# Miniprotein binders against q6w4x9r395to579: the designs that were tried, part 26

Target 1, 185 residues: q6w4x9r395to579
Amino acid sequence: GHCSLEGGSFVTTFDARPYRFHGTCTYILLQSPQLPEDGALMAVYDKSGVSHSETSLVAVVYLSRQDKIVISQDEVVTNNGEAKWLPYKTRNITVFRQTSTHLQMATSFGLELVVQLRPIFQAYVTVGPQFRGQTRGLCGNFNGDTTDDFTTSMGIAEGTASLFVDSWRAGNCPAALERETDPCS

## First folded at step 3 (miniprotein)

Design K5
Fold by ESMFold2-Fast, scan of step 3:
Structure K5 (fold): chain B 185 residues (1-185), chain A 82 residues (1-82)
Amino acid sequence: as target 1 above (185 residues)
Amino acid sequence: STTRLRIEFRDISELQAWRVELIIYEEAIKSGVDVEFEYHDGRLTVEARGSPLAIEFFLIRVRYRLELELPDVEIEVEKEES
């Protein structure tokens, strides 16, 4: 399955459900028992530079018991807080420059991440068939049914994106009210 | 000087609006143009602001991508120079 984070906060789930959101937080993008060592993929969003009402992806994080790999819009790759030269290889993960504008994180466990660095920071997630029905987070549940792709962190299927997205917050972020009270937006 | 564009799309679905917004947002970033979106009752309204040159390149690129990716979508443009 394929999941994409494009043009700010435009998301397409593994079951091909498109949605968008406004948020300035770290969100769980993908959790699965198929990921080793309690692994999770996370996305960091901040305010857009070209629209007061929009948000933009600024970093993607792969976090496990062994690794905290951060790929940022500044074209910096770190693991456990230390900057890494590419190609960077661990036992199960390799991060390398796929093109002049794209980085790839390849894994031995059926997860692939491609990050577009320029002109817009964007991310593309591919998972193997073993992940079918075994995923949770912003990328949906990968069960072949788009009607329950907005399943919250507590296992409730929502009809709207806003409650779904808020349930997957993983970091310290401002209150939702602050987004609505910006006098310039 | 600053150019302002109002772009309207009528009789489009939420999915078509989502795709149009993505295209416009990407081209806005590439051109250094500021954009705001509003979708209501089958109508997408886009407000774009930038230098005259930035708006020109932005509009050319948006039209090109819409012709390729969403050929059934009709674009209406109103331009105000200041």
Scores: ipSAE 0.012, ipTM 0.476, lowest interface PAE 8.9, mean pLDDT 80

Design K6
Fold by ESMFold2-Fast, scan of step 3:
Structure K6 (fold): chain B 185 residues (1-185), chain A 82 residues (1-82)
Amino acid sequence: as target 1 above (185 residues)
Amino acid sequence: STTRLRIEFRDISELQAWRVELIIYEEAIKSGVDVEFEYHDGRLTVEARGSPEAIEWFLELVRIRLKYELPDVEIEVEKEES
C-alpha cells in the first residue's frame, strides 16, 4: 500500500482516502505490530506562510526502541540526535539520496519512505502486503475499506478529519523546538 | 504592481478538488504566489496574488500540470491587474 503526505497538509491513506488538515505537532503516521522494536513512523508539522494551508510538513521521524531517525526539510538526517552523512546504514535501515531532490529510507521489514526535499517537502510511504489490516495512524488501517480510515487512536471511526488527526498527536508539541535546539541526546 | 487571479473549477468532485488544490499549492510555492481556496457544491474557487511576472509563470505551470495530470478538469480564468 501507498500513503502520501503532499502539498503541506494533504494526506492520502493506504486505502486511497484523501483528506487535509491543520496541525503544528508531531503525529503518528503508521504504527503496526509488523514494525520491529515498537517502531512508529511520525510526521512533524509546523506553521507555514501560505494562507490556504496554515501548516506544512517539516520532518518525518522513524522511532523505535533503538533508533530515532529524523529527516527534515533542511536536508539534515539525524539518528538519536546525531547528524549522519548519507548513505547511512544500520542492520535493518538504509537512508540514502535517491535523486538530487529525494531521500529514501529502505528497511528490511517491508516499510519504505521517500521524502521529496524540493520544491516542496513531501513524503511517500510504501508498505508490503504483510501490513494489510495491521496499520494504525494518519495513513489509515489498510483494510481495503475507506469508510473506516478515520479510525482514532482509541479505535473509534470518526466522520471528520480534524478529530481523527488530533487523536494521533504524539507528546511532542511544539515541533519547532525539536528542529531548532539540535539536542545531542 | 500586484496582480490578482481568480480561477474557477465547476462540476468537480471532492477528490478532484483536493488534487487541483495540491497542484495549485505546489506551483504557488514555486512561483512565490499566495493562494486561497474555497470549495462549495462541486465548485472550487482559487484566488492567487503576486507580481505580474509571478502570476504569469504560475498560471502557465498550473495549466501544463492540469492538462497532464487532470485532463478531465476544465479551468476558467479571470485576471485583474492592480
Scores: ipSAE 0.000, ipTM 0.092, lowest interface PAE 22.2, mean pLDDT 72

Design K7
Fold by ESMFold2-Fast, scan of step 3:
Structure K7 (fold): chain B 185 residues (1-185), chain A 82 residues (1-82)
Amino acid sequence: as target 1 above (185 residues)
Amino acid sequence: STTRLRIEFRDISREQALYVEFIIRLEAERSGVDVEFEYHDGRLTVEARGSPRAIYEFLWEVLRRLIEELPDVEIEVEKEES
């Protein structure tokens, strides 16, 4: 499966359901029992430079019991608060510069992340088939059915993106503003 | 310009080091990168020298292979441009 975070808060889930939201918080992008050591992928959003009604991706975080890897739009990579020079490798995770404008986080457990740094900070998440039906978060449940892609952290299928997105906040932040745009329309 | 790259593999056996040296030599030849190896006290040190583009291509292919073939090996890299 493939999930993308593009432009001003456009998301396409693993089941290819597109949506947009406006929010300034850290959100859970992907949780799965397939991720080792209670791992989770998270996305940090903040206000875009010109419009206060628009938000953009500013960092991606991989958090587990052992690691807190942060890849930010200023091209800094940290683990557990310490800046790392690339390439950086742990037992199961390698972060490296794939091109002059892209970083990649590759793992041994079927998760890949590609981050575009320039001209716009964007992220692309790829997961292996073992993740099918076993994902939660902004990237959806990867079950082949788009009608329940807005399943909240409480297990309720919502009709709108704003309630879905707000349920996946990780932190004490204001609720996301709903300005739903269908990228396929 | 010339880019220098120093890669250290720590707590690695001699047999694992020989395999890593093989992979690195192969990728260095493909990328046009010059490499030197040193193995001492469970540590393999690799020094690579080439153009920025050659070093980029070399490093990417080496890392891609190491993730799949030696996922438990820990590495540290230092990059310096002259």
Scores: ipSAE 0.000, ipTM 0.172, lowest interface PAE 17.5, mean pLDDT 75

Design K8
Fold by ESMFold2-Fast, scan of step 3:
Structure K8 (fold): chain B 185 residues (1-185), chain A 82 residues (1-82)
Amino acid sequence: as target 1 above (185 residues)
Amino acid sequence: STTRLRIEFRDISREQALYVEFIIRLEAERSGVDVEFEYHDGRLTVEARGSPLAIEFFLIRVRYRLELELPDVEIEVEKEES
């Protein structure tokens, strides 16, 4: 399954449900018991350079007990706060330049991340079949049913994106504004 | 249930038409939608077919990507449900 974070704050879940939100926080994209060392994938959103009403992806973070790998829109890769030259390798993770505009984080545990640096900072998450029904976060639960893709951190299925997104904040940040893909009510 | 969607792009350059086709092919594959393209005299016509939900997600994804990456390209959409 794959999940994408595109444009400002447009997300498509592992079950292919699209949604939008506006928020300035770090959000949990993916948590799973399939990730080693209590691993989690996170996304950092901040105000866009154009308008206060728009927000955009500015960094992707892989956090575990051993590692805090940050890939930023400024093309800097750090682990535990230290800048790393590519290709950067750990026991189970390799970060490398896939093309002149794309970085890839490949893992031994069935998670792959591709980050587009230019012209627009975007992220693409791929997970193997072992993750089916075993994911939680902004990328959804990967169970083949889009109706419960907005399952909050408390295990409640919501009908709207804003409550769902706010439940996955990793920090003390302002609440996200709800922006449906169809804004007309 | 089947939904058929016709998308038309007028007065687009050859380069823009190729990029639009690229975007639409990727989103069609993701959504499980079947697409056919015709390019003639500065006009790109796309015919998409799939379930109602597949077409809905496909169109949302296509509109968003085109607005983000090609904001000056105008899109005309006709939807037919059967």
Scores: ipSAE 0.000, ipTM 0.211, lowest interface PAE 14.3, mean pLDDT 77

Design K9
Fold by ESMFold2-Fast, scan of step 3:
Structure K9 (fold): chain B 185 residues (1-185), chain A 82 residues (1-82)
Amino acid sequence: as target 1 above (185 residues)
Amino acid sequence: STTRLRIEFRDISREQALYVEFIIRLEAERSGVDVEFEYHDGRLTVEARGSPEAIEWFLELVRIRLKYELPDVEIEVEKEES
């Protein structure tokens, strides 16, 4: 399955449901029992440089009991707060420059992340078939049914993206704007 | 080596073909893939060139986009990796 974070604030879920939101927080993209050591993939959004009513992706974070890997739009990669030179390798994770404009995080557990640095900071998440029906977060539940892709952290299927997005906020951040646009409606 | 991909759309209007071309150009730019288009007799042909990884990612993104925006459009794909 593939999930994408594009054009500042657009998301396409693993079941291929596109949506847009407005928020300036860290959000859980993907949480799954298939990720080792309580792993989770997260996305950091901030206000865009063009308009304060628009938001954009500024970093992607992989967090587990051992690692906090941050890939920033400024091409800085850190683990547990320390800057790392690429290629950077741990036991199960390798971060490297795939092209002059793309970084890749490859893992041994069926998760791959590609980050486009230029011209626009964007992220692409690929998961193996073992993740089917076992994902939660902004990337959806990967069950082949788009009608429940807006399942909140409390397990409730919502018809709109705003309540869904707000339920996956990490930390004490402002709620997403209510005037968000659903590209499917 | 370089992978070449040919995508064909049949029984497609010129207006619909322009929209497909727009989607494909956006995904090609995103994936680092070079694309060329030809429209003739209700048939849109797309030739894409890039690394094997770029072509694979490009095709997946195109399939996802078209599934949502044009679910009734049929995609025919040929890959050449030599």
Scores: ipSAE 0.000, ipTM 0.083, lowest interface PAE 20.7, mean pLDDT 72

Design L0
Fold by ESMFold2-Fast, scan of step 3:
Structure L0 (fold): chain B 185 residues (1-185), chain A 84 residues (1-84)
Amino acid sequence: as target 1 above (185 residues)
Amino acid sequence: GEVHVRIEIETDSPEQAREILERAKEIIEESGLPGVRVEVRQEGNKLIIEITGVTEEQARELAKRIAELVEELGGRVRITIEES
């Protein structure tokens, strides 16, 4: 299954349900029992440039009990707050430059992330078949039925994206990125 | 199934918006997609491009190319893809 975060504010779920995403917060993209050590994939959205009316993806975060890997639009990769040179490898995760404009995070547990750095920061999430019917978050539930893709963190299927998105906030606004990595907050 | 793509573009001048529109139309024409329909509205520094008659996969590829073009030319872009 594929989930995408494109054009600054656009999301397509694993069941191919498209919607607009608006907000300036950290949101849970993917939560699943298939992710080791209570892992979760998250997206950070914030204001762009000097215009406070616009929001865009500024970072993607993989968080587990062992790791907090942050890939930011500034091409900085950190783990647990420490900057890492690419390629960066842990026991189960490798982050490397796939092309001059793309970074890839490959894992041993069926999750793959590709981020486009330029000209616009975008993210693409791929999960293996073991994740089918076992995902939660902004990328949907991956059950083959788009009518319940807006299932909130409380398990309620909403008809609109706004309540769905708000339910998947992973922290308090402003964005999860510290002031040093988020000058637009 | 077919989808509806809405691309909202903000620029710093009407001239920049016009340049982006002409280059975006070129990208769509070069795609060679049968049945593609494009509607455009320009309001000063703002440009709205709506594309229909495309599949989800075709829409994602066009949206990506147009977003890259807009950012390259110094504009700001917001893209929505909805089932038709």
Scores: ipSAE 0.000, ipTM 0.086, lowest interface PAE 22.1, mean pLDDT 71

Design L1
Fold by ESMFold2-Fast, scan of step 3:
Structure L1 (fold): chain B 185 residues (1-185), chain A 84 residues (1-84)
Amino acid sequence: as target 1 above (185 residues)
Amino acid sequence: GEVHVRIEIETDSPELARWILEYAKLIIEISGLPGVRVEVRQEGNKLIIEITGVTEEQARELAKRIAELVEELGGRVRITIEES
């Protein structure tokens, strides 16, 4: 299954339900029992310029008990707050430059992330078939039915994106500002 | 060296076509290209985007971004690049 975060504010779920995202926080993209050590994929959104109503993706975070890997639009990759040179390898995760404009995070557990750095920061999430029906977050539940793709963190299926999106806030606001002031990123 | 790009998109719904249109406009606007001109037409679940005022290299990059989005949304895309 494929989930995309494109054009600053557009999201397409694993079941191909498109919606527009507005917000300036850290949001849970993907949680699943298939991710090791309580892993989760998160997205950080911030204002895209002088327009306060527009938001854009500024970083993608993979968080587990072992790792906090951050890939930011300024092309800095950190793990647990320390800047890393690419290619960067852990036991189960490799982050490397796939092309001059794309970074890839490959894993041993069926998750792949491709980040476009230029001309606009975008993310593409791929999961294997073992994740079917076992995902939650902004990328949807991957069950082949788009009518319940807006299932909130409390398990309620909403008809609109706004309540759905707000339910997946990770409480890590203002993550974007914290990263901007971090001496390593 | 200016080219004309025609991007013909068909999706399964008018809503998907509208989302693709908004995103395509955003890609073009943030490209920072100083002579770019864009015309768009939407007819139900069909979308036609015509881009002028770009070089062939710029046109190929913009078309690639748009085609990747359309493919991910399960749509169909046809791209034509002509010298003009």
Scores: ipSAE 0.000, ipTM 0.089, lowest interface PAE 19.9, mean pLDDT 69

Design L10
Fold by ESMFold2-Fast, scan of step 3:
Structure L10 (fold): chain B 185 residues (1-185), chain A 84 residues (1-84)
Amino acid sequence: as target 1 above (185 residues)
Amino acid sequence: GEVIVWITIETDSPEQAREILERAKEIIEESGLPGVRVYVIQEGNVLLIEITGVTEEQARELAKRIAELVEELGGRVRIFIEES
């Protein structure tokens, strides 16, 4: 299954459901019992430099009991707060430059992450079939549910309520403390 | 109530995507709908469009016209309408 974070604030879930993201916090993209050592993939969104109302992806984080790998839009890769030169390898994870504009995080457990650094910071998540029905987070539940089906041939996809609630927030949001109208925290 | 329309369009080239975007903008302008807002991202051959400030009925009409346009010009379209 494929999940994408594109155009700064657009998300397409593993079940191919598109929506636009308006938050400015750290959010859980993917949690699954298929990820070792309580692993989770997270996305950091912040406001755009040109607009206080627009948000964009600024970093992707893989967190487990052993590792906190951060890939940021400034092209820095860290693990547990220490900058790493690429290619960077652990027992089960390798981060390397796939092209001049793309980084890849390859794993032994069926998760692949590709990050586009330029011209727009974007992320693409691929999971193996063992993740079907076993995912939680902004990328959806990967349940193959037909109630999420879209009709395209005669022109209209049926609207389903998209409910991505504050329960998917993973961290504290400093902006919410400074502005009561910012729902990040 | 008001709804949000998300449209994903895939084409064979960035130029085709740009042509479809300009024609879609014409459709929206011709509709004369007050308060309609459009946000667009072009990523190479792909267009990501968000339309807000429309009712469900208005959204369905716009979505139908845009889908017909995309099919006419040889693109592939996915449209999703959601409560705002």
Scores: ipSAE 0.000, ipTM 0.228, lowest interface PAE 11.7, mean pLDDT 72

Design L11
Fold by ESMFold2-Fast, scan of step 3:
Structure L11 (fold): chain B 185 residues (1-185), chain A 84 residues (1-84)
Amino acid sequence: as target 1 above (185 residues)
Amino acid sequence: GEVHVRIEIETDSPELARWILEYAKLIIEISGLPGVTVYVIQVGNKLIIEITGVTEEQARELAKRIAELVEELGGRVRITIEES
């Protein structure tokens, strides 16, 4: 299965359902029992530099009990807060420069991530067949049926992208979180 | 030195998990720690809070306050503190 984050704020799920959303937070892109050590792939969105009203993908994060790998649009790769030079290898994960404009994160557990750095930061997620029907997050549930691709973190299939996306908010989002939190609470 | 804190929380409902998430963020903000970084993941009834940029003493205090909140609301909590 293939999931893509393109054009700043467009997503195509593993079951090929396209949607667009606007948000400035960290979102769970993919979580699955197939990911070791409670692993999750997350996407960070922030305001576009060109349009103040538009949002764009700015970083992708792989978080597990062992690792917190961040790949940002400025070509900085960190693990557990420390900058790493490429190629960077752990026991199960290798991050390397695939081309002059693309980085790849390869894993031993059936997850592959390719990020395009230029001209626009974009991400492409590939998962093996063992993930079928066992994914959750912005990339959908990978069950071969697009009608339930908007399954929220509460397990409810929604008809609209906005409620779906909101349910997968995660992380500490400095600008967006401050705006969404009642200043008097 | 700085430590890494992982707080794993499980509740009886996703709404309760979201409530705990919002209040935990408030606890961390009130702590006044300028270098703290927090990552949170919520999947259904499960919540994982990961804190970095804190000393062991700061980590234990934050973990204690968050654990007290979770237990008060009837949730279950597991805390791991490891050197960064």
Scores: ipSAE 0.000, ipTM 0.083, lowest interface PAE 23.4, mean pLDDT 68

Design L12
Fold by ESMFold2-Fast, scan of step 3:
Structure L12 (fold): chain B 185 residues (1-185), chain A 84 residues (1-84)
Amino acid sequence: as target 1 above (185 residues)
Amino acid sequence: GEVHVRIEIETDSPLQAYEILIRAWEIIRESGLPGVTVYVIQVGNKLIIEITGVTEEQARELAKRIAELVEELGGRVRITIEES
């Protein structure tokens, strides 16, 4: 299955359902019991200063119990806060420059990530067949049925993208983003 | 006055749309126009590029270059230029 983050805030799920959102937070892109060590793939969105879109993807994060690999639009790759020279290898993950404008993160557990750095920061996620029906997050549930691709973190199928996306906000967002979205203000 | 350009592109694959997006954005970026604003939306095989902050003359030049690029790469293009 293939999932894409394109054109600023555009997403196509593993079941090929397209949608768009404008957001300024870290979102859970992919969670699965097939990912080792409680692994998750996350996407960071922020306001676009050089406008192709109101908000855009600015970083992709792979987080597990051992690793926090961040690939940013600034072409910096870090793991656990430390900058890494490419190619960067761990036991199960290799990050390398595929072309002058693209980085790839290859894994031993059926997850592949390709990141375009220029001209617009974009990400492409590929998962093996073992992930079928075993995913949750912005990339959908990969069950072959697009009608439930907007399943929230609480397990509720939504008809629109906005509530779906908001349910997949990761942990604590910066205070500025919380003020913008605070319904109690 | 300034105009709004909408470029609607259809291709045979998401990869083809992506390559067109990359190269079209480079055309716009390399034009060096200081007031241009670009909105890009890709949906699988479809790509929409909206450009504002350009004069009609600048819009026609960008539209021509992008149309030639899309045709070269095997896509189909519809361009609309409207008073903003």
Scores: ipSAE 0.000, ipTM 0.114, lowest interface PAE 17.7, mean pLDDT 73

Design L13
Fold by ESMFold2-Fast, scan of step 3:
Structure L13 (fold): chain B 185 residues (1-185), chain A 84 residues (1-84)
Amino acid sequence: as target 1 above (185 residues)
Amino acid sequence: GEVHVRIEIETDSPEQAREILERAKEIIEESGLPGVRVEVRQEGNKLIIEITGVTELQAYELAWRIAILVRELGGTVYITIVES
């Protein structure tokens, strides 16, 4: 299954449900028992530097009991706070430059992440079939049904994105806005 | 239900705006969506693209492709999607 974070604030879930939000927080993108050592993929959103784009993706984080790998829009890759030269390899994870504008994080456990660095920072998440029905977070539940893709961290299926997105905040951050702000205010 | 999409684009030159417009039209045409309607207004460096006759899912898909295109070409973009 594929999940994408594009155009600053657009998301498509593993079951191909699209939505948009504006937020300035770290959000849980993917949690699954298929990820080793309590692993989770997270997305960091912050105020955009471009006019009329309220928030945009600024970093992607893979967090487990052993690793905190951060890939940021400034092309810095860190693990546990230490900057790493590419290609960077651990036992189960390799981060490398796929093209002049793309980095990839490849894993041995069926998760692949590609980030586009330029001209706009974007992320693409691919998971193997073992993740089917075993995912939680902004990328949805990967069960082949889009009607319950907005399942909150409390296990409630919502018809709208607002409660869904806010339930997946990883920290004490302001609630996300689902819509563009008024350009005149 | 169907939605109305308004895409407001600012660029550094009228030539860049024209290139964005041509490629945005290609994206919409390639979608093959029945009933899609598009209205365009260009004022120098500024473009406004309005799309109707699309579902919410179709609207998001078109908006993402156009937003990516605009930023690849060095412009800025503001998108509004409203139930029609």
Scores: ipSAE 0.000, ipTM 0.095, lowest interface PAE 18.8, mean pLDDT 72

Design L14
Fold by ESMFold2-Fast, scan of step 3:
Structure L14 (fold): chain B 185 residues (1-185), chain A 84 residues (1-84)
Amino acid sequence: as target 1 above (185 residues)
Amino acid sequence: GEVHVRIEIETDSPEQAREILERAKEIIEESGLPGVRVEVRQEGNKLIIEITGVTERQAEFLAEIIAYLVELLGGTVYITIVES
């Protein structure tokens, strides 16, 4: 399964459901019992300096009981608050420069993250088949059914992205606003 | 060295994709970069732009402008830059 965070404010879930939102918070992107040590992948959004996007992705965080790996749009990688030189390797995770404009976080547990640094900070999440039906968060539930992709943190399937996104906030932040799109234009 | 740029764009309609394509072509043509080769493919609401004959710096310049344009026009963009 593939999930993407693109164009400053777009998300495509593991079941290929696209949606858009504006938010200035840390959001749970992926939680799963398949992630070791209560691991979770999170996305940080903040005010954008570009007027065409109210908010944009500024960092991706992998958090577990042992690690807090932050990859920021400033091309800084930290773990537990300390800056790391690439390639950076832990027991189960390696962060390295895949191309001049991309960083990759490879893991031993079936999760892969690719971050585009330039021209726009974007993230791409790949999970193995063991994650099918075992995910929750902004990337959806990966059950092969897009109608359930907007399942909130309380287990309720919502018809709109804004309520779904707000349920996955990981901090005390303003409610996210769904960017309206015209399907005929 | 020279690089290959792949820009994948998802839009809400074929008309939106065509508008993005026309504006992107204008930007590339007006860039004046020598040796730039551009290949474009539109499949309904999807647009793929492949750029070759550019250095990494030139590719970053073009990619930034095109990504900005795509988001302004309501599309979703994924950009990959690889050595050719």
Scores: ipSAE 0.000, ipTM 0.115, lowest interface PAE 20.6, mean pLDDT 69

Design L15
Fold by ESMFold2-Fast, scan of step 3:
Structure L15 (fold): chain B 185 residues (1-185), chain A 84 residues (1-84)
Amino acid sequence: as target 1 above (185 residues)
Amino acid sequence: GEVHVRIEIETDSPEQAREILERAKEIIEESGLPGVRVEVRQEGNKLIIEITGVTERQAEFLAEIIAYLVELLGGRVTIVIYES
């Protein structure tokens, strides 16, 4: 399955459903029990241009019990708050420069991320078949029903429950990225 | 075609959420858009607004004004626009 975050505010889900997204926080892009160590891929959005509703992708974060890998539009890659030189390799993850304008995060568990740095910061997510029907977040449910799944997920938000907030918002807004340094003495 | 707009607003108090809701309703009503359907839910500090019966252009207009209002009143907003 393929999911894309393009043009700053456009998202195409694993089920090929397009939509526009506006927000100034950290959102769950992909969460699945198929990701090891409680892993999740997250997208950070912030204001762009003069418009109050116009926002764009500014960073992609892979978070697990072991790692917090941040790839920002400023072309900085960090893990657990420390800047890393590429290629950067962990037990199951390798981050490297694919081209002069693209970074890739390859994993051993069926997730691949390609980030375009310029001219516009964009992200492309590929997942293996084991993720089918077991994803949630901005990239959708990946169950093969392109017309119904996205609308059904939104339509279930009746009464006092909200699947959008529970599924897609990761708790903190852009200030969370600025807290990756040591506490002040 | 027509689109669906989902707006989720987080505030620091129920009073702030109520104020934002009142102003948002005023803006939507003053827009004079025919066929607009609005559903609103407030849960403490959180406000959810769902709008249907609008074109993509009308949705962008409402999103811009509501985002501005929420930011002005100290809240945080997330908006999703998709074809219904």
Scores: ipSAE 0.014, ipTM 0.535, lowest interface PAE 6.5, mean pLDDT 76

